VH-VL binders against Protein ULTRAPETALA 1 (ULT1). Designs and how they scored, part 26

Target 1, 237 residues: Protein ULTRAPETALA 1 (ULT1), of Arabidopsis thaliana (Mouse-ear cress) (q8gza8)
Amino acid sequence: MANNEGEMQCGSMLFKQEELQEMSGVNVGGDYVEVMCGCTSHRYGDAVARLRVFPTGDLEITCECTPGCDEDKLTPAAFEKHSGRETARKWKNNVWVIIGGEKVPLSKTVLLKYYNESSKKCSRSNRSQGAKVCHRDEFVGCNDCGKERRFRLRSRDECRLHHNAMGDPNWKCSDFPYDKITCEEEEERGSRKVYRGCTRSPSCKGCTSCVCFGCELCRFSECTCQTCVDFTSNVKA
Key: E = the ipSAE of ESMFold2; O = the ipSAE of OpenDDE; V2 = 0.75 times the mean of E and O plus 0.25 times the DockQ between their complexes.

## First folded at step 12 (VH-VL; framework fv_polzastobart)

Design V3 (from S1 with heavy chain P101W Y102T; at its last look DockQ between E and O 0.17; V2 from the best seeds 0.00; counts 0 for: pae E 4.5 > 2, placed apart)
Fold by OpenDDE, look of step 12:
Structure V3 (fold): chain C 237 residues (1-237), chain A 124 residues (1-124), chain B 107 residues (1-107)
Amino acid sequence: as target 1 above (237 residues)
Amino acid sequence: QITLKESGPTLVKPTQTLTLTCTFSGFSLSTSGVGVSWIRQPPGKALEWLALIYWDDDKYNNPSLKSRLTVTKDTSKNQVVLTMTNMDPVDTATYYCAHSWTEDDSGYYPFDYWGQGTLVTVSS
Amino acid sequence: DIQMTQSPSSLSTSVGDRVTITCRASQGISNYLAWYQQKPGKAPKLLIYAASTLQSGVASRFSGSGSGTDFTFTISSLQPEDVATYFCQQYDSYPLTFGQGTKLEIK
């Protein structure tokens, strides 16, 4: 009797049922979660659509703004434009979902939990050039001087340093292990705050075994957060 | 270091088409979040935004000039091209290209790097 | 279109003085406001973004404040090198728009 260990539908693991319970138009697919979404234009009103969230962090919007609209698999930015909202690409704030009967911007929902803009670029570029894991720099604020300091995420060790810094509510410039960064030094790029994290690919050189679900700060298997521990334990089982 | 440079004709006749090229270095239009804009400034006057092109080839034009403006990019050459049709003496201005960047949560940043600008005179 | 109204159009002050320039948007733009310095014959230079964030490499005497529709640019102590025209710019919505500028001179 072959124990058909039911392929846990990847979509069902993306979000807890409680997280989606109040959202309108929820459909859990095999590899995505779909919800009703929309965008409001001052000129044209509400454009209604379906948003699919993938474990890869990809977002796809199928527009239902008018009968016969053939726009499918739009990016959120493209949908924002399609809706007639001419803003400077603020789709995270402009695209909304319905939660408890109210329009809630995507930025205020759990739906962006897996969203990583870097993953889309890496996926298109990686079709031709070997899967170069695209790590982007991250920034952590110093608790002494308030300046944001740059963390490179090019190696496992660098990822660990960043993870540790993010986990330390009292992190300061003097805690930087390699380069003596002082609070007296000017911020390198204070205007560039990037919090995208790694692609969470198992092949990532900066990750031993990336946790795909749960902890947004996870970069390696040694993460001690409960979500990562639970995930790792379940995967081994 | 990010640099931008405008190039093209400095003299255009009325009704002719202006073509300007922005050549840049220190960044790529293949990079997510990158945008290049064209801005002009008549002598002694305020700045006017003309057009914007993003890394993903999304484009925006100033509605007041929309029918006259075309913006394109050549990512391989690190170039953005502005075309403006039916030029008039009123279009005499210094034309700039500028870099901007979008971040995930905050929309698009302002113009953090500018070219030196090129003065275009429209005259018979 | 969002109109940006800048005040004053011109200002003449002394070295060491505090300078204040205001910018009003015709509609709410949250904190999507930038301030530029433009010296004669030069391109604008970004000084402030997000209404109050100082651009890297910019002197600390420059500051910005405000949100929504009303914004203020301040030079705490005017220096001779600060002689320029200053512009506000909104980047909330297309078309992107600038204020008319404030010409700053030293007496």
Scores: ipSAE 0.647, ipTM 0.851, lowest interface PAE 0.9, mean pLDDT 83
Fold by ESMFold2, look of step 12:
Structure V3 (fold): chain C 237 residues (1-237), chain A 124 residues (1-124), chain B 107 residues (1-107)
Amino acid sequence: as target 1 above (237 residues)
Amino acid sequence: QITLKESGPTLVKPTQTLTLTCTFSGFSLSTSGVGVSWIRQPPGKALEWLALIYWDDDKYNNPSLKSRLTVTKDTSKNQVVLTMTNMDPVDTATYYCAHSWTEDDSGYYPFDYWGQGTLVTVSS
Amino acid sequence: DIQMTQSPSSLSTSVGDRVTITCRASQGISNYLAWYQQKPGKAPKLLIYAASTLQSGVASRFSGSGSGTDFTFTISSLQPEDVATYFCQQYDSYPLTFGQGTKLEIK
């Protein structure tokens, strides 16, 4: 879907109209659904923000908690901390939306549908016997300016976009597949850069720095690099 | 296999600053979901959590210590450093570093691997 | 801060006996509760997390139960190697806090 702009699911296809009924602040965009959200603390009361839900499973929050708030797009965990909530990191239960006038935790809503599908099994724990590898974000540096651009590795298509970019020795900001950008665009904030990596195997092997042996999303049958050829040969029964 | 080891001075005088280093192997602090904590145990007493640093450089300190604590990491060296200012004899304890991991970005963080600990004595 | 209170503070019992230790939180912590074993001169060892989930490699005679404020740790049949101090720990809220410990001895 990322490689075909005409095939990208639009926001109205992410959820049925009935699923969004009575939610406050719903805005259906071209490739996302946006709703009003918040997080409550005794110190600061309600921190209010806008949550965007993407078909890739990404969740982005723009905080409106205080005048002059300098936070741009946040993860739900970063928003929970920013709101001043004192509980240990538990954003699925502490970030809420308004449904029918009531605060409802994200964990009790359909809004986590795509997040859960893309990342539910990314865990070091052996509690889940069928655990699937989940990639975090990765970054590719521009050959001209050296700025790094964020690639979300949540689907096979997104992993292929990153793989292709890493294989291009002359990759530039103008080659960025998610948007038409130039070297003039600012880099991703430093907080986003710390979310890179593959959690299932810290020493992942493959065509990229974080492509795991057991990850079907990172496996590319058309790739001819020796790492991918070796990986494909070694994991087949 | 995950291992952690505390290092630093074992004897400190009152008012001095303590610096402890946790050196670890078998995991990277750049891996999403990973955290390292500092915990201390005065002789014969309960454990006291001091500080936690996550893979994303997010930090939490025990507020009872009045901002005496600084925790930092050096991911390339597999190290986490605790700095504790204005030491007092009541701070005499065994100091541990411990690993934790979560199943996702919003979960709980039990301490599943611990260092052996280092006894720090504060006396004149 | 959430205070964790264990009972009893110590106990002495026989090999093969069932051991029960309780832990009470000063406010609700859902199931964000861990149990640790600490032998003399050693670091704590995680036995149970999420109130009732047994850590990998831990003997099946150990178990936990409870939710909210009241939690129970059980050794179904005490073994000689189980002599230790046992701690509960909440991880619902910062600061993370531990119980004062229960020292277990064999008669």
Scores: ipSAE 0.149, ipTM 0.530, lowest interface PAE 4.5, mean pLDDT 77
ESMFold2 (binder alone), look of step 12: mean pLDDT 91; pTM 0.935

Design V4 (from S1 with heavy chain S100T P101I P110A; at its last look DockQ between E and O 0.22; V2 from the best seeds 0.00; counts 0 for: pae E 6.6 > 2, placed apart)
Fold by ESMFold2, look of step 12:
Structure V4 (fold): chain C 237 residues (1-237), chain A 124 residues (1-124), chain B 107 residues (1-107)
Amino acid sequence: as target 1 above (237 residues)
Amino acid sequence: QITLKESGPTLVKPTQTLTLTCTFSGFSLSTSGVGVSWIRQPPGKALEWLALIYWDDDKYNNPSLKSRLTVTKDTSKNQVVLTMTNMDPVDTATYYCAHTIYEDDSGYYAFDYWGQGTLVTVSS
Amino acid sequence: DIQMTQSPSSLSTSVGDRVTITCRASQGISNYLAWYQQKPGKAPKLLIYAASTLQSGVASRFSGSGSGTDFTFTISSLQPEDVATYFCQQYDSYPLTFGQGTKLEIK
């Protein structure tokens, strides 16, 4: 059993400094990290607020969109609705933070680390067996421009898309299977790339590219390429 | 596994209030991410979304129907109730309830399970 | 409101043929688009979500592509049981809206 003196869960231990690099409005509290956030409505403009991230996975937003909103504690979904956003409920994509002077959706930041871990531990999607197993996000570089594009490995189909992209020596941004993009699309900033959607797990010991419970999800034992051979061999640890 | 069934009156007079109940099984509306929506289809016409209620009681109504719609849930009975006031012959349609799930990473996705529908006729 | 425009409104073709249906959104909806199949007297059946992701239990001859405003639904080899009306639906913004449908018939 692991019975150690508990580490103090102060805000400074929630994220490494490089993970918060270039973020606007970072403030470290006793048990949280706080950052400026917002949500944009074409009708009402930007609603600005403060997002607090807790080690429990809780997210709290205090809206500053009008004078007097200081005491409201909202979930991200409630904040999205409060801001008057016309889109369907998509708070991970519609609530943004400022990184390097640009609006970046929460879904592309490290700030959801604890929320996603808590959700994975307590809740599961019923869509497929593979979708319930967390495999870290991976990046594939464009042969022409060098920009890296994020692949989420949440299903067997998504893992196959990533495997195929890694096997293509001439892979380009225009080959990205999820969206029609070109090399003109901006790359994720380095501080966002540290977020991989999972924590490294001891149960993935020996896996060269899988750090979570997804090792079986990411292997394709019918493929003879060295990457698949390595995945299959590492699962045997 | 997941099933939904619409129930309520099939004939309604103009100006009356329609109340439809969606009774479901194979999922709980207390489960994070789960929602139930009401959709209607007038005979021979396109589908029209009416309302959506989520597990956390977040609610959305089609603005074209404004204050005519009320959607509520009873999680313990596995039911969602649609109330629509001031019925008019143009509201004659097959009414469906449908399951959806909010996916944290990508947002919502489409209505993956539907009830068989109930035809509601509005006639004097 | 986001208008979804399908083309063609009807299509008649032979078993084994490749079928293509298009859907255009009046504004960008990223990949928040679904395709449904509806047979007469029945509820719609979800075939594809996220523009290109095949719903579990749906035959592999069905596929979808596109992003932004222009989307395509394809049946690689038409089967007799595929006779139905097909609808696209956006779920980017409220109100959620559907295309008017494409009626698919066999010659």
Scores: ipSAE 0.036, ipTM 0.528, lowest interface PAE 6.6, mean pLDDT 77
Fold by OpenDDE, look of step 12:
Structure V4 (fold): chain C 237 residues (1-237), chain A 124 residues (1-124), chain B 107 residues (1-107)
Amino acid sequence: as target 1 above (237 residues)
Amino acid sequence: QITLKESGPTLVKPTQTLTLTCTFSGFSLSTSGVGVSWIRQPPGKALEWLALIYWDDDKYNNPSLKSRLTVTKDTSKNQVVLTMTNMDPVDTATYYCAHTIYEDDSGYYAFDYWGQGTLVTVSS
Amino acid sequence: DIQMTQSPSSLSTSVGDRVTITCRASQGISNYLAWYQQKPGKAPKLLIYAASTLQSGVASRFSGSGSGTDFTFTISSLQPEDVATYFCQQYDSYPLTFGQGTKLEIK
């Protein structure tokens, strides 16, 4: 039983110290590298922020443009827009970091080494696109009200609920345990939040022991769907 | 193969609202980096960009027409809809929708595939 | 808005001749420039993007150069099928803008 302990690439392993030594505001986290970043608007000046780079290829920006700015976990594109940049969408060139006291576009740095377009925000219409796996949060369409409903994927049990819902072609809001999901407009509106994709890696923090790559619905090791059973059986063989 | 086709009324009265639909195939607006633009061209004149909508529902309108333009998408139907209010004879033009490439790595844009265009005449 | 000025507005040349069209931007747009060919009654066709990158399937006789504010489109050897109107387009900033076009004819 090869313990494929997917080596959680620690933030310290993402970049060499020499690669980051001249960058301003470097913080090495447990699973990310953080640097100071910004975006310049001709109208509004510099918006300063913190950029986190993840080994998954995800980029998250926390804005510090003004005291009290509550913009957190922005995509670089969203941050560019937030900064009031008047140019076309080209955040790789417009978002900069400070290296050696100079503003350097992200495109000219090593920080995009792990950037993957697949890490972009999962479309809420997961049913129609079949292939995009998300972590932490997923959405299932209600057959009663037609609305997309949020499923939290923080625990094995939550993942199981999602899996079961996805397997039910007639799933509806009332089928959700404890009546936490309703067809009410206000409840549905409150459930609308940003989520990110999942690489389906066993080391993904948004997954619970995902060991089956054959099942797109699987988020736990004890999945009993035929696809997971077959996959597990074949891997052991 | 990528294809786009404009559909809608070819004749609109002044002050009425124009609604055009772009139906496309060969690509999806669920794909990262994909956008659809609307461009118009008056007879014998230059091209004018009108609006752009991206896969993530980010939208841009020409400021000169911003108050009159609305662009929406239906990803499930592979459709983008343009609405333009308060039409005037000066708005008579061939209207195109085009596939817009957004290259994240380079930041480049281009209209690489175009519909055939639809001539919209604004007349009383 | 970024204004794109093409020169000349019209051109008449012979088959086999070298054709040069210029496009000037009112401000620096780096290499965020595209060139299009439009034949009568047809939609524009992308020829060049990123100022100098040839679109796939486009003949090698077409080329583009330039950066910043001044750009050049060239046909190395004009062919009869090249009769069209050519447009430059910037995509540095919104609104996206086109040049006024250059009508190319054969003598």
Scores: ipSAE 0.097, ipTM 0.631, lowest interface PAE 3.7, mean pLDDT 83
ESMFold2 (binder alone), look of step 12: mean pLDDT 91; pTM 0.938

Design V5 (at its last look DockQ between E and O 0.17; V2 from the best seeds 0.00; counts 0 for: pae E 4.3 > 2, placed apart)
Fold by ESMFold2, look of step 12:
Structure V5 (fold): chain C 237 residues (1-237), chain A 122 residues (1-122), chain B 107 residues (1-107)
Amino acid sequence: as target 1 above (237 residues)
Amino acid sequence: QITLKESGPTLVKPTQTLTLTCTFSGFSLSTSGVGVSWIRQPPGKALEWLALIYWDDDKYNNPSLKSRLTVTKDTSKNQVVLTMTNMDPVDTATYYCAHSYEDDSGYYFDYWGQGTLVTVSS
Amino acid sequence: DIQMTQSPSSLSTSVGDRVTITCRASQGISNYLAWYQQKPGKAPKLLIYAASTLQSGVASRFSGSGSGTDFTFTISSLQPEDVATYFCQQYDSYPLTFGQGTKLEIK
């Protein structure tokens, strides 16, 4: 009972272990992977920070220029500018992480996987003024305490986790796949729950019809429709 | 299919303020990595970059023009607006707006508007 | 500011000839250099970025090379439609700056 659950427990579904090998400062959170990052300016030297990578494609950087404070969250571009970098904006090449003791630009790492996929999907679907098609976050309620826990639906594996949770009439907080939690963990504030991970567009529809066909992210092996059967037989995991 | 078009006055008197509008289609300023620049070209001379605004409202102005430049965007109208104060005859040029989608290589101008000639004279 | 100096300022040559234009930056710009073609009365057209990467839809007779401060733009076999002014542009540092241009004519 170890293979799949061991890879995916507590955020492991974002990256395989070998994809993060030798990176400095790796911390796998409930909804992110965090690594040490930095940006170098000729005037100020290295600015060091923590980069969080989300399955939504969001990237958040907390600069460590003032230890003990993590109130400011920056985009990679804002971090590049904050670091005093003298060049034009090129954050994919100028923000680095440490792999095997060496500075490696983000553009040469797997860490941009979700950012790049998000940009391509949104750009591809935005051929007119019409709405973009993206899966929105969903919530599953605990059978014991009624607290709702956020599920991201941005990858096939994430959709599978949500599908399984929705199918379990006795689902509990302890079954949460992203982190080891109990009913004692605080529920996400209501103001946060209105955020569903859609793009900025007010016309974001999300994928409200997660059927076994017509949506690339939500096809599952237990479904007997031909689209899901074809997808499952051709998927690489 | 990306297109951009500059609009605004073609004749401006010295000391007046120039306002140019770039209206575009085929892309959105809400798309990550997108930016729009203003570039000018005096007759028979080299191109000069003026300003850049990114999708996340990050802005850069050519420091040689100091505080004369203001660039703003209106994502719902698909527009970027350049305001340049205290115009002088030396500012006579064709003004272009240009698109870039930022990638690993940085920012260069892959689509340009047709340009609009602005003449500054008494 | 990074000054971009092009050479030559103009040239005339024959259809089928190899054309070489150089661009020199006043300080190192790595490979953050683009080349543009501008025909009279028209906006510039991007040909090459990252010093050597050909823009999509641009003919393979155009190429670029170099890094640091010295860059070369080449047309391997000049065609009649290549009559234009060619500009280099650095995007290593703000302000973004352009070369003064090279006017290409056919004899």
Scores: ipSAE 0.335, ipTM 0.699, lowest interface PAE 3.6, mean pLDDT 78
Fold by OpenDDE, look of step 12:
Structure V5 (fold): chain C 237 residues (1-237), chain A 122 residues (1-122), chain B 107 residues (1-107)
Amino acid sequence: as target 1 above (237 residues)
Amino acid sequence: QITLKESGPTLVKPTQTLTLTCTFSGFSLSTSGVGVSWIRQPPGKALEWLALIYWDDDKYNNPSLKSRLTVTKDTSKNQVVLTMTNMDPVDTATYYCAHSYEDDSGYYFDYWGQGTLVTVSS
Amino acid sequence: DIQMTQSPSSLSTSVGDRVTITCRASQGISNYLAWYQQKPGKAPKLLIYAASTLQSGVASRFSGSGSGTDFTFTISSLQPEDVATYFCQQYDSYPLTFGQGTKLEIK
């Protein structure tokens, strides 16, 4: 009984009530917020659907364009395509929700808050490094040498180290616990790998567990950062 | 570092099918947002986009060539394959594969292969 | 299909000169425009995306502007290494389309 109440509380905390009050078709689920959405095609008109927003940043669309449409758990891009919109995957702008009776693109809403946080971290880091996306590795910039240093994210402890490093504005290579990281160019070069930001999905191989929705850096349970502590305290209250 | 390399026959006969393979490194087609496109360029002419395949296996072909084009991926091999049927001398061009990534700015080609010249002749 | 029209098709300028190339889309494409540099025998290189965002590692003398249908590519001070063909490309809708190219030479 206690676990079900905790899940319901998580969806309710994704967005402030004030942020959702003008949106049409709002349904707060246990671990998601659902809203009415749609996509407009010049050829076919409006395809109406339900958008679920998850704390992980995942977006799922269930299409209601026609009676009997069996399209479920679509990505926004897939939904855009399904709707007959002939654009080059501009679903952020093409998929809309109804706010105050008007169609508002997702890009102009708070609904992409979690999506953007997960996506931006991945895209910026990968573009700068031109490196392979490695799901289990991340990089943190050293404040002494300015180089990006690799963090493995395969265990809870490793995730914690990364979290702590990210939370330290003065982090440097010498702060790495095992002194395995140096500011030497050769060592840094050897450590370069492709990395990807965590999607905070339970299936994410780069995470041990993602149970705290209040911390952007959290990739493990029982995070002790102030943001997570505050979040968990408020959820229990 | 992201790299792409086109491979396949450099000479094809008219009416034959062209099969080109793009082998890439530095990224994965399992990564959300990643796409690989095929673009061709006839000698001294403009670039023409042919096809695109995304990480989620979504595909787009140029409508002008849609019936002739097939694009597939092998994520495990880091390969994308383009098949083009009924080749004609007019299809003589340098064929490129290119990487794109979906971000807030949209799909543009940030990395290119060196291209492979395909000549269609009897 | 969205047609991309570049102007001029070719130009010859002097080192240090300001170079301006225009690209017009047949319909509105917002800022979904990229500019590429292609040197002879080489693949295109991305210079600008999102109409005005400079690609990492690209010299600051390159810039882009515009939105909707009209776009401008500028080289503030032409360098010898800038001799190439330049292409605009829209990625607003499928099919993705390129301009005809602008061949840039030095006098």
Scores: ipSAE 0.582, ipTM 0.816, lowest interface PAE 1.1, mean pLDDT 84
ESMFold2 (binder alone), look of step 12: mean pLDDT 91; pTM 0.934
ESMFold2, look of step 14: ipSAE 0.270; ipTM 0.651
ESMFold2 (binder alone), look of step 14: mean pLDDT 91; pTM 0.936
OpenDDE, look of step 14: ipSAE 0.396; ipTM 0.725

